VH-VL binders against Protein FAN (NSMAF). Designs and how they scored, part 21

Target 1, 98 residues: Protein FAN (NSMAF), of Homo sapiens (Human) (q92636r189to286)
Amino acid sequence: NISEKLHMECKAEMVTPLVTNPGHVCITDTNLYFQPLNGYPKPVVQITLQDVRRIYKRRHGLMPLGLEVFCTEDDLCSDIYLKFYEPQDRDDLYFYIA
Below, E stands for the ipSAE of ESMFold2; O stands for the ipSAE of OpenDDE; V2 stands for 0.75 times the mean of E and O plus 0.25 times the DockQ between their complexes.

## First folded at step 16 (VH-VL; framework fv_maftivimab)

Design n12 (from i4 with heavy chain A50S; at its last look DockQ between E and O 0.91; V2 from the best seeds 0.80)
Fold by ESMFold2, look of step 16:
Structure n12 (fold): chain C 98 residues (1-98), chain A 122 residues (1-122), chain B 106 residues (1-106)
Amino acid sequence: as target 1 above (98 residues)
Amino acid sequence: EVQLVESGGGLVQPGGSLRLSCAASGFTFSSYYMNWVRQAPGKGLEWVSSISGSGGSTYYADSVKGRFTISRDNSKNTLYLQMNSLRAEDTAVYYCAKGYDEVGDTYEFDYWGQGTMVTVSS
Amino acid sequence: DIQMTQSPSSLSASVGDRVTITCRASQSISEYLNWYQQKPGKAPKLLIYYASSLQSGVPSRFSGSGSGTDFTLTISSLQPEDFATYYCQQDWRYLTFGQGTRLEIK
């Protein structure tokens, strides 16, 4: 919407139990969006930042590239798991959520 | 108590091969990245290789890529380093080191073995 | 890759002295820096991780600080058991050690 302020955008992958989907992530003052290139599971995945309850930095191999975002206090499965290509992009996005 | 015990070091000719082992105990071995770090006599520490908890991902320093192979047997709680085409510059103490548990964000080596000496000399 | 440069390469100090050792990264590594102590003939021992977090069992006289490219390890009052070689290690992009700083008795 026309009232949202874009803070950041970059390339990332969404990690699911079965597949990893490349796409485009952006974050505004109110939402986190992920747009998978293949449209799966949907054309845009949206997380309302006010609903975020837990967020964790994760490693992927030998680089700190992962973010897990939970909109719940105690569920085992994250609402979205992002793997970035560069650690700085991961940390920048973390900054806007945390 | 976490324990790591390296073995298999010794004297070898250039171009030769050695296989190092590291016996692990006191933690859930399959949950952790495991590592080899070496130290040439009188020199500093050099990361050599890392392997994921499942063994599905391996990583190598450029200086050893194509010559060394890291592996693990989770049923025996043992880490291995197969070293082929050995060169004089591979002479070092080789340490086995415990990495991160795949849920954390940092990659510190919190536990180390005593090391095993590899000497490559004619 | 990322190069880590420690300063000084060696240092002499007396028991009770306050000592600082520095580590500089060739590019920003945020707070992804760890410190180790190594005594002759022994394996390295983790002291500090993530720039400033003290490893369990490490005396409180050890502390770490810094972010970006410049990091310090501080020992507030040297003890006889602190004379050793100290290494920094970055974990931002792969794993790289500094060349070491040898701390010896003056």
Scores: ipSAE 0.706, ipTM 0.904, lowest interface PAE 1.0, mean pLDDT 92
Fold by OpenDDE, look of step 16:
Structure n12 (fold): chain C 98 residues (1-98), chain A 122 residues (1-122), chain B 106 residues (1-106)
Amino acid sequence: as target 1 above (98 residues)
Amino acid sequence: EVQLVESGGGLVQPGGSLRLSCAASGFTFSSYYMNWVRQAPGKGLEWVSSISGSGGSTYYADSVKGRFTISRDNSKNTLYLQMNSLRAEDTAVYYCAKGYDEVGDTYEFDYWGQGTMVTVSS
Amino acid sequence: DIQMTQSPSSLSASVGDRVTITCRASQSISEYLNWYQQKPGKAPKLLIYYASSLQSGVPSRFSGSGSGTDFTLTISSLQPEDFATYYCQQDWRYLTFGQGTRLEIK
């Protein structure tokens, strides 16, 4: 949406029990977007920030690279786990969501 | 109470091998990363290796990559460090240390064993 | 790799003194910095985690502060049992210790 204000964009991975998909994370004033490079599970994963119930900082191995985003119970399938390549990117995104 | 007890240290010649063990108790062993940290005589602390709770992920300091192997047996609550191709600079007290729970974000060593001495000398 | 540099490497103080030890990271590590105390012949003991959180059971005379690249461990009033070596350790990108600060009796 061209009317949204972009806050941050960076590379990241979306982690599921079955597969990890590399892509791009974009956060605006209203939405969180993840665009997987392979278009799976869909071309763009969108989470409305107002639907975010809780966000947790998670650690991947020896680096603080993870974010787990939980949405309202009305749309549990929108929950996502993001793994970043740089800890700073993770913390920056957390700042805009929390 | 959390308890960590190292064993297996000793004297070994350069190029030799040694296997360290760490017996853990007082916590859910399989839920935590475990670590080896060493300290050469009169020197500071050096991280050596870490292993995830399940054992699926391992990490090594560049100084020991290709020579050391960290592993664990969760059924025995035991951590291991297989050390091959030992060098004089590997001489140190080796500590096992409790790491983080995967639900956490920080990684501090909140519990340590008493350490076991490894001496590499001809 | 991230390098941790402590200052000073050693210092002498008296019981009752206020003591400050600093730790500098080669790059920003946010607040992912821990402090340990080690006495001769003993394993290290965690004092502070995440820059300023006091570990359970540690006396309140110990405190940590700082973020980014510069951190400080403070002992408000030195006690006899506090003479030891202190280490900082970052967990921002892997795990790295400072070289240590030896606190000895004057």
Scores: ipSAE 0.823, ipTM 0.935, lowest interface PAE 0.6, mean pLDDT 95
ESMFold2 (binder alone), look of step 16: mean pLDDT 91; pTM 0.918

Design n13 (from i4 with light chain S30Y; at its last look DockQ between E and O 0.83; V2 from the best seeds 0.00; counts 0 for: pae E 2.8 > 2)
Fold by ESMFold2, look of step 16:
Structure n13 (fold): chain C 98 residues (1-98), chain A 122 residues (1-122), chain B 106 residues (1-106)
Amino acid sequence: as target 1 above (98 residues)
Amino acid sequence: EVQLVESGGGLVQPGGSLRLSCAASGFTFSSYYMNWVRQAPGKGLEWVSAISGSGGSTYYADSVKGRFTISRDNSKNTLYLQMNSLRAEDTAVYYCAKGYDEVGDTYEFDYWGQGTMVTVSS
Amino acid sequence: DIQMTQSPSSLSASVGDRVTITCRASQSIYEYLNWYQQKPGKAPKLLIYYASSLQSGVPSRFSGSGSGTDFTLTISSLQPEDFATYYCQQDWRYLTFGQGTRLEIK
């Protein structure tokens, strides 16, 4: 009945102030998922695309590989910060969210 | 109107120190990576250093790493370059340049100062 | 390390000519390439960013093209005020300039 359509998947890292977690990114018509390779902090981190309020392409280490996603208008801390290995993957994901 | 005005250049002996300043106006200074780019007389452009909008991240060309320190004071809209252990090869015009806007992606230098000359000689 | 090589190093042309300057990267930089014009005694001025996007206020006779490793700046009809040195700059990984191309008119 209810199903979601997969748009893309790729490798990326989730960046936090204390640690980076390599994993897999998957985006569907309704959700963004990140699956850390080591299962920490949990097997899947999920963001509902309908809740996204701001997104920014970022330079991470002076390279155009970062993406910062906010589900709030005013919060200083993003809901997820991703670093990609290829700029095309980041740009494609940005396209599906923006 | 965006303006960048460098100052603090001059003549200094090898091994000496010099501090450059760049006064910025006409844009939200804290939103942008700021840069130093230099040009030796009769030579091409060389990127020297960059600093994030908050000042939390700094970057240096290999030729100046460990000798130069970039900093900024966002309350004064001013960019700085502390240059220590100066060498003859550091002789150049030093430009302040406005770069990446923290919310964009590309890193073109859309506004430049007039430059300040640094001469390192005995 | 990414090296940017411009060709030719210098060039002489007449008003009205179509001028082409090339820039080659030592590895793929995708479309992360910018072009600048510098006149004697002045700071550089941005012309083109992201390979082909024209900066505001730059005349439409300037255009950029290319991707990967090979890039071109074209001036469709050279004007007297276009006498300058032109630099490419990659912004894919750090910020590296080409060595410059000096354009002399006449």
Scores: ipSAE 0.390, ipTM 0.820, lowest interface PAE 2.8, mean pLDDT 90
Fold by OpenDDE, look of step 16:
Structure n13 (fold): chain C 98 residues (1-98), chain A 122 residues (1-122), chain B 106 residues (1-106)
Amino acid sequence: as target 1 above (98 residues)
Amino acid sequence: EVQLVESGGGLVQPGGSLRLSCAASGFTFSSYYMNWVRQAPGKGLEWVSAISGSGGSTYYADSVKGRFTISRDNSKNTLYLQMNSLRAEDTAVYYCAKGYDEVGDTYEFDYWGQGTMVTVSS
Amino acid sequence: DIQMTQSPSSLSASVGDRVTITCRASQSIYEYLNWYQQKPGKAPKLLIYYASSLQSGVPSRFSGSGSGTDFTLTISSLQPEDFATYYCQQDWRYLTFGQGTRLEIK
């Protein structure tokens, strides 16, 4: 949406139990987008920021590079898990969502 | 009260094997990474190995990779370290140390056992 | 691998002194740096985590600062029970300790 105000974009991976997909993260004033390079599970994953209920900084193995985003209060499964290459990108994204 | 108690240390010849145990209590064991940290006599601390809460992920220092195996039994709240092909430089007090919460972001060792001494000597 | 280097390796001080120990990382570790205290024959004790967060139960005379590659542990007024060896430890990429700083009574 060209009417949205872009806050940041960066490279990241979306981690699922079956596969990890590299792509790009983009956050605007209204939405969080992940665009996987391979188009899986879909060309663009979109989360409306208003629907975000919880966000957690997570370690990916022994490195502090993860974010887990939940869109429901009682959801035990993450709506999206992102692994970043740079801690600053992770922290910046957290800042815009939290 | 969190408690970690190591056991299994002793004297072993070079090339020998030894298995350490760490009994944990006072916290939800399966929710935390657990670690082994060692300290040679009169020397500093060296991280040796870590294992995730579920046991699905293991990590090793280069100095022990291929020789040591970390494992856990969450039903027994026990952490293990199988040490094979032991060398003189493996001589140290081995500490069991509580690691990070699966939901956490920082990885500090907030609780330690009293340690168990491993001596590798001919 | 990330190397952690502490300075000094040892120092002597008196009760009441302000003591500063530094820790340098071979590359940026952001704020992922912890400090421990160890007394002879005892297990280490966590003092500071995430560069500057005081662990529960630790006296307020202990403080940590720094980010990136350079970090500092400060004891504002040394007490008799503070003579010990201090270690920094990074938790940015895997886990590694500094070589330690032995704080002795002058």
Scores: ipSAE 0.705, ipTM 0.913, lowest interface PAE 0.8, mean pLDDT 95
ESMFold2 (binder alone), look of step 16: mean pLDDT 90; pTM 0.911

Design n14 (from i4 with heavy chain Y100W, light chain S53E; at its last look DockQ between E and O 0.91; V2 from the best seeds 0.81)
Fold by ESMFold2, look of step 16:
Structure n14 (fold): chain C 98 residues (1-98), chain A 122 residues (1-122), chain B 106 residues (1-106)
Amino acid sequence: as target 1 above (98 residues)
Amino acid sequence: EVQLVESGGGLVQPGGSLRLSCAASGFTFSSYYMNWVRQAPGKGLEWVSAISGSGGSTYYADSVKGRFTISRDNSKNTLYLQMNSLRAEDTAVYYCAKGWDEVGDTYEFDYWGQGTMVTVSS
Amino acid sequence: DIQMTQSPSSLSASVGDRVTITCRASQSISEYLNWYQQKPGKAPKLLIYYASELQSGVPSRFSGSGSGTDFTLTISSLQPEDFATYYCQQDWRYLTFGQGTRLEIK
């Protein structure tokens, strides 16, 4: 019996075309989860880490707080775009994906 | 060729005001965060203020909050710094500096103007 | 509030010497550290960004290293045009400069 190992969790915002949606990020040894507080677009957004093809560190204002994750090689829109409140949380999550 | 040219410096009494300008050319001005960085005579560099490409976000060092206002006019490719309630410790060369490209992750100042001198003295 | 402390404050060296200047952050800044050169009466010039990346047009005798709290700028063989003041700057949380290191002719 194999279960997921939780690596970290923190607060973050999912960046969408209109606004950002605050929520909770969890990353395990196999998946990235985002749980938006308002349930939009759904109660849990899930990315399988093995499907990740590109990841980019992004800046928000005067702090390096953003992370774009793509499950495709050439799509223009990310599968998830996270904005963190602390740069270390962004870098820690990046480390578990990369 | 990227060029940044500051103007509007001069001598002013304590409590006075000045407005600095920085004319930009040689790059897409509206795509970059722009900054003011100052240097008191014989001293080091101090970041003062930053503004986003659209002008929608502004940032200030604690030493100038409430007294200085950064702005930009993208139709004129010009950055501004309105300095009010000036103090002797604001005496410095003020540099205009090109900053973050709004895409990447790092915030180095890759191009600087020549600076304009502000002297606050009675 | 991240404080950046440079060492030494000043240094005398001869043409051809290897020169090392250090910058220490009051807390970890990962690799978010840039280096600038400034000559008297001139604006600063970017040398190194992201701890170790050489800016375009900067001679390869300049190099940067470090991560976390301790960073180093190295000039492998000092040239006459390298006598200047050098500043580090962090971009991890807002933007702050070190106090500077003055490199002078011995």
Scores: ipSAE 0.755, ipTM 0.913, lowest interface PAE 0.8, mean pLDDT 93
Fold by OpenDDE, look of step 16:
Structure n14 (fold): chain C 98 residues (1-98), chain A 122 residues (1-122), chain B 106 residues (1-106)
Amino acid sequence: as target 1 above (98 residues)
Amino acid sequence: EVQLVESGGGLVQPGGSLRLSCAASGFTFSSYYMNWVRQAPGKGLEWVSAISGSGGSTYYADSVKGRFTISRDNSKNTLYLQMNSLRAEDTAVYYCAKGWDEVGDTYEFDYWGQGTMVTVSS
Amino acid sequence: DIQMTQSPSSLSASVGDRVTITCRASQSISEYLNWYQQKPGKAPKLLIYYASELQSGVPSRFSGSGSGTDFTLTISSLQPEDFATYYCQQDWRYLTFGQGTRLEIK
């Protein structure tokens, strides 16, 4: 959406119980987007920021690289887990969502 | 009460091997990353190695990579450090330290053992 | 790798003094910085985590501050039991310690 104001974009991975997909994260003033390189599970995963109920910083081993985003209290399908390559990217994204 | 008790330290010649153990109690051992941190005589602290709760992930300082192997037996609540190709600079007190709970975002060493001394000398 | 540099390496102070120890990271580590106290012949003890969070059981005279690259540990009124060596440690990229600051009695 060209009418949205872009805040940040970076490389990241979306982690699911079955697979981890590398892609790109993009956050605007209204939405969080993840575009997996392989197009799975969707060409673009979109989360409206207003629908975000909780967000948690998570570690991956010895680095603070993860974010877990919950859109509802009872719909696990709407939740996403993002793993970043740089801790700074994780924190920057958190800043725009939280 | 959390307790960590190291053992296995001793005197060994350069090129030799030694296996350290750390017996843990007072917490759910398998839920935490465990670490080895060493301190050469009169020197500062140096992180050596870490292992995930399940043991599936291991990490090493560059100074010991390829020579040391961290492992754990959760059924025995025991952490191990296999040290091969030992060098004089490996001489240190080796501490077992409790680490990340795999939930939070920070990684601090909230509990330490008393340490076991490893001396590498000809 | 991230290098942690403490200052000073050693200092002398008296009971009741306000003491400040600094720790500098070679790059920004946000607030992922911990402080430890170690007495001779003993294992280190966690004092502060995440730059400013006081570990349970640690006296309130200890405090931590800072973010990014510069951090400080402050003892508001030094007690006899506080003479020891203090270490900072980052957990932003892996785990590394500062070289330590030895606090001795004047």
Scores: ipSAE 0.808, ipTM 0.933, lowest interface PAE 0.6, mean pLDDT 95
ESMFold2 (binder alone), look of step 16: mean pLDDT 91; pTM 0.914

## First folded at step 17 (VH-VL; framework fv_maftivimab)

Design o1 (from i4 with heavy chain Y100F; at its last look DockQ between E and O 0.57; V2 from the best seeds 0.00; counts 0 for: pae E 4.2 > 2)
Fold by OpenDDE, look of step 17:
Structure o1 (fold): chain C 98 residues (1-98), chain A 122 residues (1-122), chain B 106 residues (1-106)
Amino acid sequence: as target 1 above (98 residues)
Amino acid sequence: EVQLVESGGGLVQPGGSLRLSCAASGFTFSSYYMNWVRQAPGKGLEWVSAISGSGGSTYYADSVKGRFTISRDNSKNTLYLQMNSLRAEDTAVYYCAKGFDEVGDTYEFDYWGQGTMVTVSS
Amino acid sequence: DIQMTQSPSSLSASVGDRVTITCRASQSISEYLNWYQQKPGKAPKLLIYYASSLQSGVPSRFSGSGSGTDFTLTISSLQPEDFATYYCQQDWRYLTFGQGTRLEIK
């Protein structure tokens, strides 16, 4: 949506129990987008920021690279788990979501 | 009470091998990253290796890559460090150190063992 | 790699003194900085984590501050048991320690 204000964009990976997909993360004033390079599981994963209920910084190995986003209060599984390549990118995204 | 007890240190010749063990108790061992940190006599601390709770991920300092292997047996609550091709500069007290909770974000060593001395000398 | 540099490398102080030790990172590490105390012949002890969070059981006279590249450990009123070597450690990118600061009695 061209009417959305872009806050940041960076490279990241979406991590699932079965697969990790590299792609691009984009966050606007209204939505979080992840675009996997291989188009799986879908060309674009979209999360409305207003639907975010919980967000957690997670450590991926020896670096603070993880971000787990929940859009429900009772689900044990996150709606999206993102692994960034730079800790700063993770923190920046957290800032815009939290 | 969290306890970490290292063992296996000793004197070894250059090029030799040694296997360290760390017996852990007082916490859910498999839920935490575990580490080896060493300290040469009269010197500072140096992180050596880390292993995830499940053991699926391992990490090494450049100084020991290809020579040391970290592993764990969660059924025994034991951490290991296999040290091969030992060098004089590997001489140090080796500490077992508890790492972060896999659900956490920070990585501090909140518990340490008493250490075991490894001396590499001809 | 991230290098951690402590200053001073050693200092002498008296009981009751206010002591400050600094730690500088070669690049920004946000607040992912921890402080440890080590006494001779003993394992290190965690004092502060995440730059300013006091570890449980650590006396309140210890405090940490800083973010980015510059960090400080402060002992507001030095006690006899505080003479030791102190280390900073970053966990922003892997794990590395500063070279240590030896705090000795004057």
Scores: ipSAE 0.806, ipTM 0.932, lowest interface PAE 0.6, mean pLDDT 95
Fold by ESMFold2, look of step 17:
Structure o1 (fold): chain C 98 residues (1-98), chain A 122 residues (1-122), chain B 106 residues (1-106)
Amino acid sequence: as target 1 above (98 residues)
Amino acid sequence: EVQLVESGGGLVQPGGSLRLSCAASGFTFSSYYMNWVRQAPGKGLEWVSAISGSGGSTYYADSVKGRFTISRDNSKNTLYLQMNSLRAEDTAVYYCAKGFDEVGDTYEFDYWGQGTMVTVSS
Amino acid sequence: DIQMTQSPSSLSASVGDRVTITCRASQSISEYLNWYQQKPGKAPKLLIYYASSLQSGVPSRFSGSGSGTDFTLTISSLQPEDFATYYCQQDWRYLTFGQGTRLEIK
């Protein structure tokens, strides 16, 4: 990534059906990345912003902390579901994607 | 057309129990948070409880926690509130309210039922 | 726990007046503030969401503004059907209503 510009970076959790994975989110002019934290290797999630088809703001515990991103029109399961620790980080990331 | 119809209100004695129902139609019920909001006679609005679309997450105001149980049956498009250990302070009109899940970031009640009256009196 | 305080608690006004109702949050809630109207014997009706967005079918004489802790609902030219009780409600963290503002005919 020689030509990508970083727009923002923050801590977040990736929510899956079984577990919540803490990690780092960053967004560039081209991609969204999520890097899990752990003592084990975990896959980096990379989403090309051009491929995003649907994006939704979601509530977590009645607080505006969730973001659900789809790269397909029809799938019921998102490509990534992020839970933020601060509502401002979720709202900022939404701004760069939408 | 979204429609919410509450039922099950009535007169009960302190310490008694009552179950409220809210029949929902005109939207995909399982996709939306559902809420109970109450209003004591001559008083303001008080949020009581919320439940996620799947029913997996439930939330309660401190004033009812441990006494009330919110639930839903998505096969019947029905929201419930089981009210135990009722007190005089629980006397109110109880409204069923739909959240704004599919469109907005905010959690606002765009549709309300007409309410059902619960009176707790000895 | 976020407390919502409305001012005034009641207000008398005449048709045609500009009316302002305020709502103050005990901590910042960004723009996560909604306004409702309630007429006697009826369920509440959503007027404004996200501080300033007008709900569909609500007359343009209603407007909302503010962010952080201080919010206002304004009725630019009061009509006979606007005499009601108004509630603010935050949805930043759980759901809390203000105590209400009763708007009455002078």
Scores: ipSAE 0.233, ipTM 0.766, lowest interface PAE 4.2, mean pLDDT 88
ESMFold2 (binder alone), look of step 17: mean pLDDT 91; pTM 0.915

Design o2 (from j1 with heavy chain D101S; at its last look DockQ between E and O 0.83; V2 from the best seeds 0.00; counts 0 for: pae E 4.0 > 2)
Fold by ESMFold2, look of step 17:
Structure o2 (fold): chain C 98 residues (1-98), chain A 122 residues (1-122), chain B 106 residues (1-106)
Amino acid sequence: as target 1 above (98 residues)
Amino acid sequence: EVQLVESGGGLVQPGGSLRLSCAASGFTFSSYYMNWVRQAPGKGLEWVSAISGSGGSTYYADSVKGRFTISRDNSKNTLYLQMNSLRAEDTAVYYCAKGWSEVGDTYEFDYWGQGTMVTVSS
Amino acid sequence: DIQMTQSPSSLSASVGDRVTITCRASQSISEYLNWYQQKPGKAPKLLIYYASSLQSGVPSRFSGSGSGTDFTLTISSLQPEDFATYYCQQDWRYLTFGQGTRLEIK
């Protein structure tokens, strides 16, 4: 998308049931992107912010590092689950989505 | 009504072992982190240990790591603390405290038990 | 480990006074700060969570404020039942309590 403005970027991990995958997160005025360092499951995971239905802050361990994003109202599984290295990055990204 | 009832405290000699229990009721036990918090006589509060709702993750204060083991039995709504290699500085009232919801973001202790006294003395 | 320092360590006040107790974190903890009241021989009771949210059943004379490193618990009009020890607790990175503030009758 040619008309996007970047709001922030940081490092994070995408968490799945089987694996965590380090990568780069960026958020624009229209999309959330995650680019895994190893290209798995795909070179870029994209979530259109307009499609987001639910977003939850979640603790990972005893620290406020998790963010779950759902593009559905009722699905139990999130469309993406991000684990941040710094709580402030999680909170900042939440601010841009919520 | 949420209730937490500790038991298993007592007098034990240094190097000894003791197992504390906390019976929980009035909430979905498996949905919450559970904690042990202690208070030495006349002193402040010290967090000791936490366990996730499923029991899959455990956490310990440095002062007890390697000596204490937190566990839970969700079928019995019971939290445990196995205390080994006890030292005089472990003498305290031990509280069971309800912690963070698995879906929440804050970790306040909204419900506490009455406490059980552990005395480590020759 | 995040250290929490409360001030004052003790405080003497009269019924009806406005009382403030402060808590300072050794590093920023955003708003992840809780306050407890404890009376002798009793378990602590949660008063305030997430810096400023009043726990259900707690009188509205209690309030909390602050963000980052500096936090305040305020009792707007002290009642006889408010004489107790007060603790702050951070939940930003693990869990640590302040050393406590004893609030005593003048």
Scores: ipSAE 0.254, ipTM 0.771, lowest interface PAE 4.0, mean pLDDT 89
Fold by OpenDDE, look of step 17:
Structure o2 (fold): chain C 98 residues (1-98), chain A 122 residues (1-122), chain B 106 residues (1-106)
Amino acid sequence: as target 1 above (98 residues)
Amino acid sequence: EVQLVESGGGLVQPGGSLRLSCAASGFTFSSYYMNWVRQAPGKGLEWVSAISGSGGSTYYADSVKGRFTISRDNSKNTLYLQMNSLRAEDTAVYYCAKGWSEVGDTYEFDYWGQGTMVTVSS
Amino acid sequence: DIQMTQSPSSLSASVGDRVTITCRASQSISEYLNWYQQKPGKAPKLLIYYASSLQSGVPSRFSGSGSGTDFTLTISSLQPEDFATYYCQQDWRYLTFGQGTRLEIK
């Protein structure tokens, strides 16, 4: 949406129990987008920021690189788990979502 | 009460090998990253290696990569450090240290063993 | 790699003194900085984690502050048992310790 204000873009990976997909993260004033390079599970994963109910900073090994986003109150499974390549990118994204 | 007890230290010649052990108790061992941190005599602390709770991920300081291998046996609540191709500069007290829980975001060493001395000398 | 530099390397103080130890990171590490105390012949003890969070059981006279590259450990009123070596440690990118600060009795 051209009317959306872009806040940041960065490289990241979407992590699932079965696979990790590299891609790009984009966050606007209204949406969080993840575009996997391989187009799986879909060309673009979109989360409306207003639907975000919980967001947690997660550590990935020896670096604070993870971000877990929940769009439901009671679901134990996150809607998206992102692993960043730089801790700053994770924190920046957290800032715009939280 | 959390307890960590290191063993296996001793005197070894350069190029030799040694295996350290750390017996853990008082917490769910398999849920935490475990670490080895060493301290040369009269010197500071140096992180050496870390291993995930499941053992699936291992990490090493550049100074020991290719020579040291960290492992664990969760059924025995024991952490190991296989040290090969030992050098004089590996001489240190080696501490076992409890690390990160995967539910957290910070990585502090909240519990330490008493340490075991490793001396590499000809 | 991230280098941690403590200052001073050593200092002398008296019981009751206010003591400040600083730690500087070679790059920003947000608040991912921990402080440890080590006495001779003993393992280190965690004092502060995440820059300013006091570890359970640690006396309130210990406090940590800072963010980014500059951090401080403060002992508001030095007690006899506080003479030891103190280390900072970053967990922003892997794990690295400062070189230590030896706090001696004057």
Scores: ipSAE 0.786, ipTM 0.928, lowest interface PAE 0.7, mean pLDDT 95
ESMFold2 (binder alone), look of step 17: mean pLDDT 90; pTM 0.909

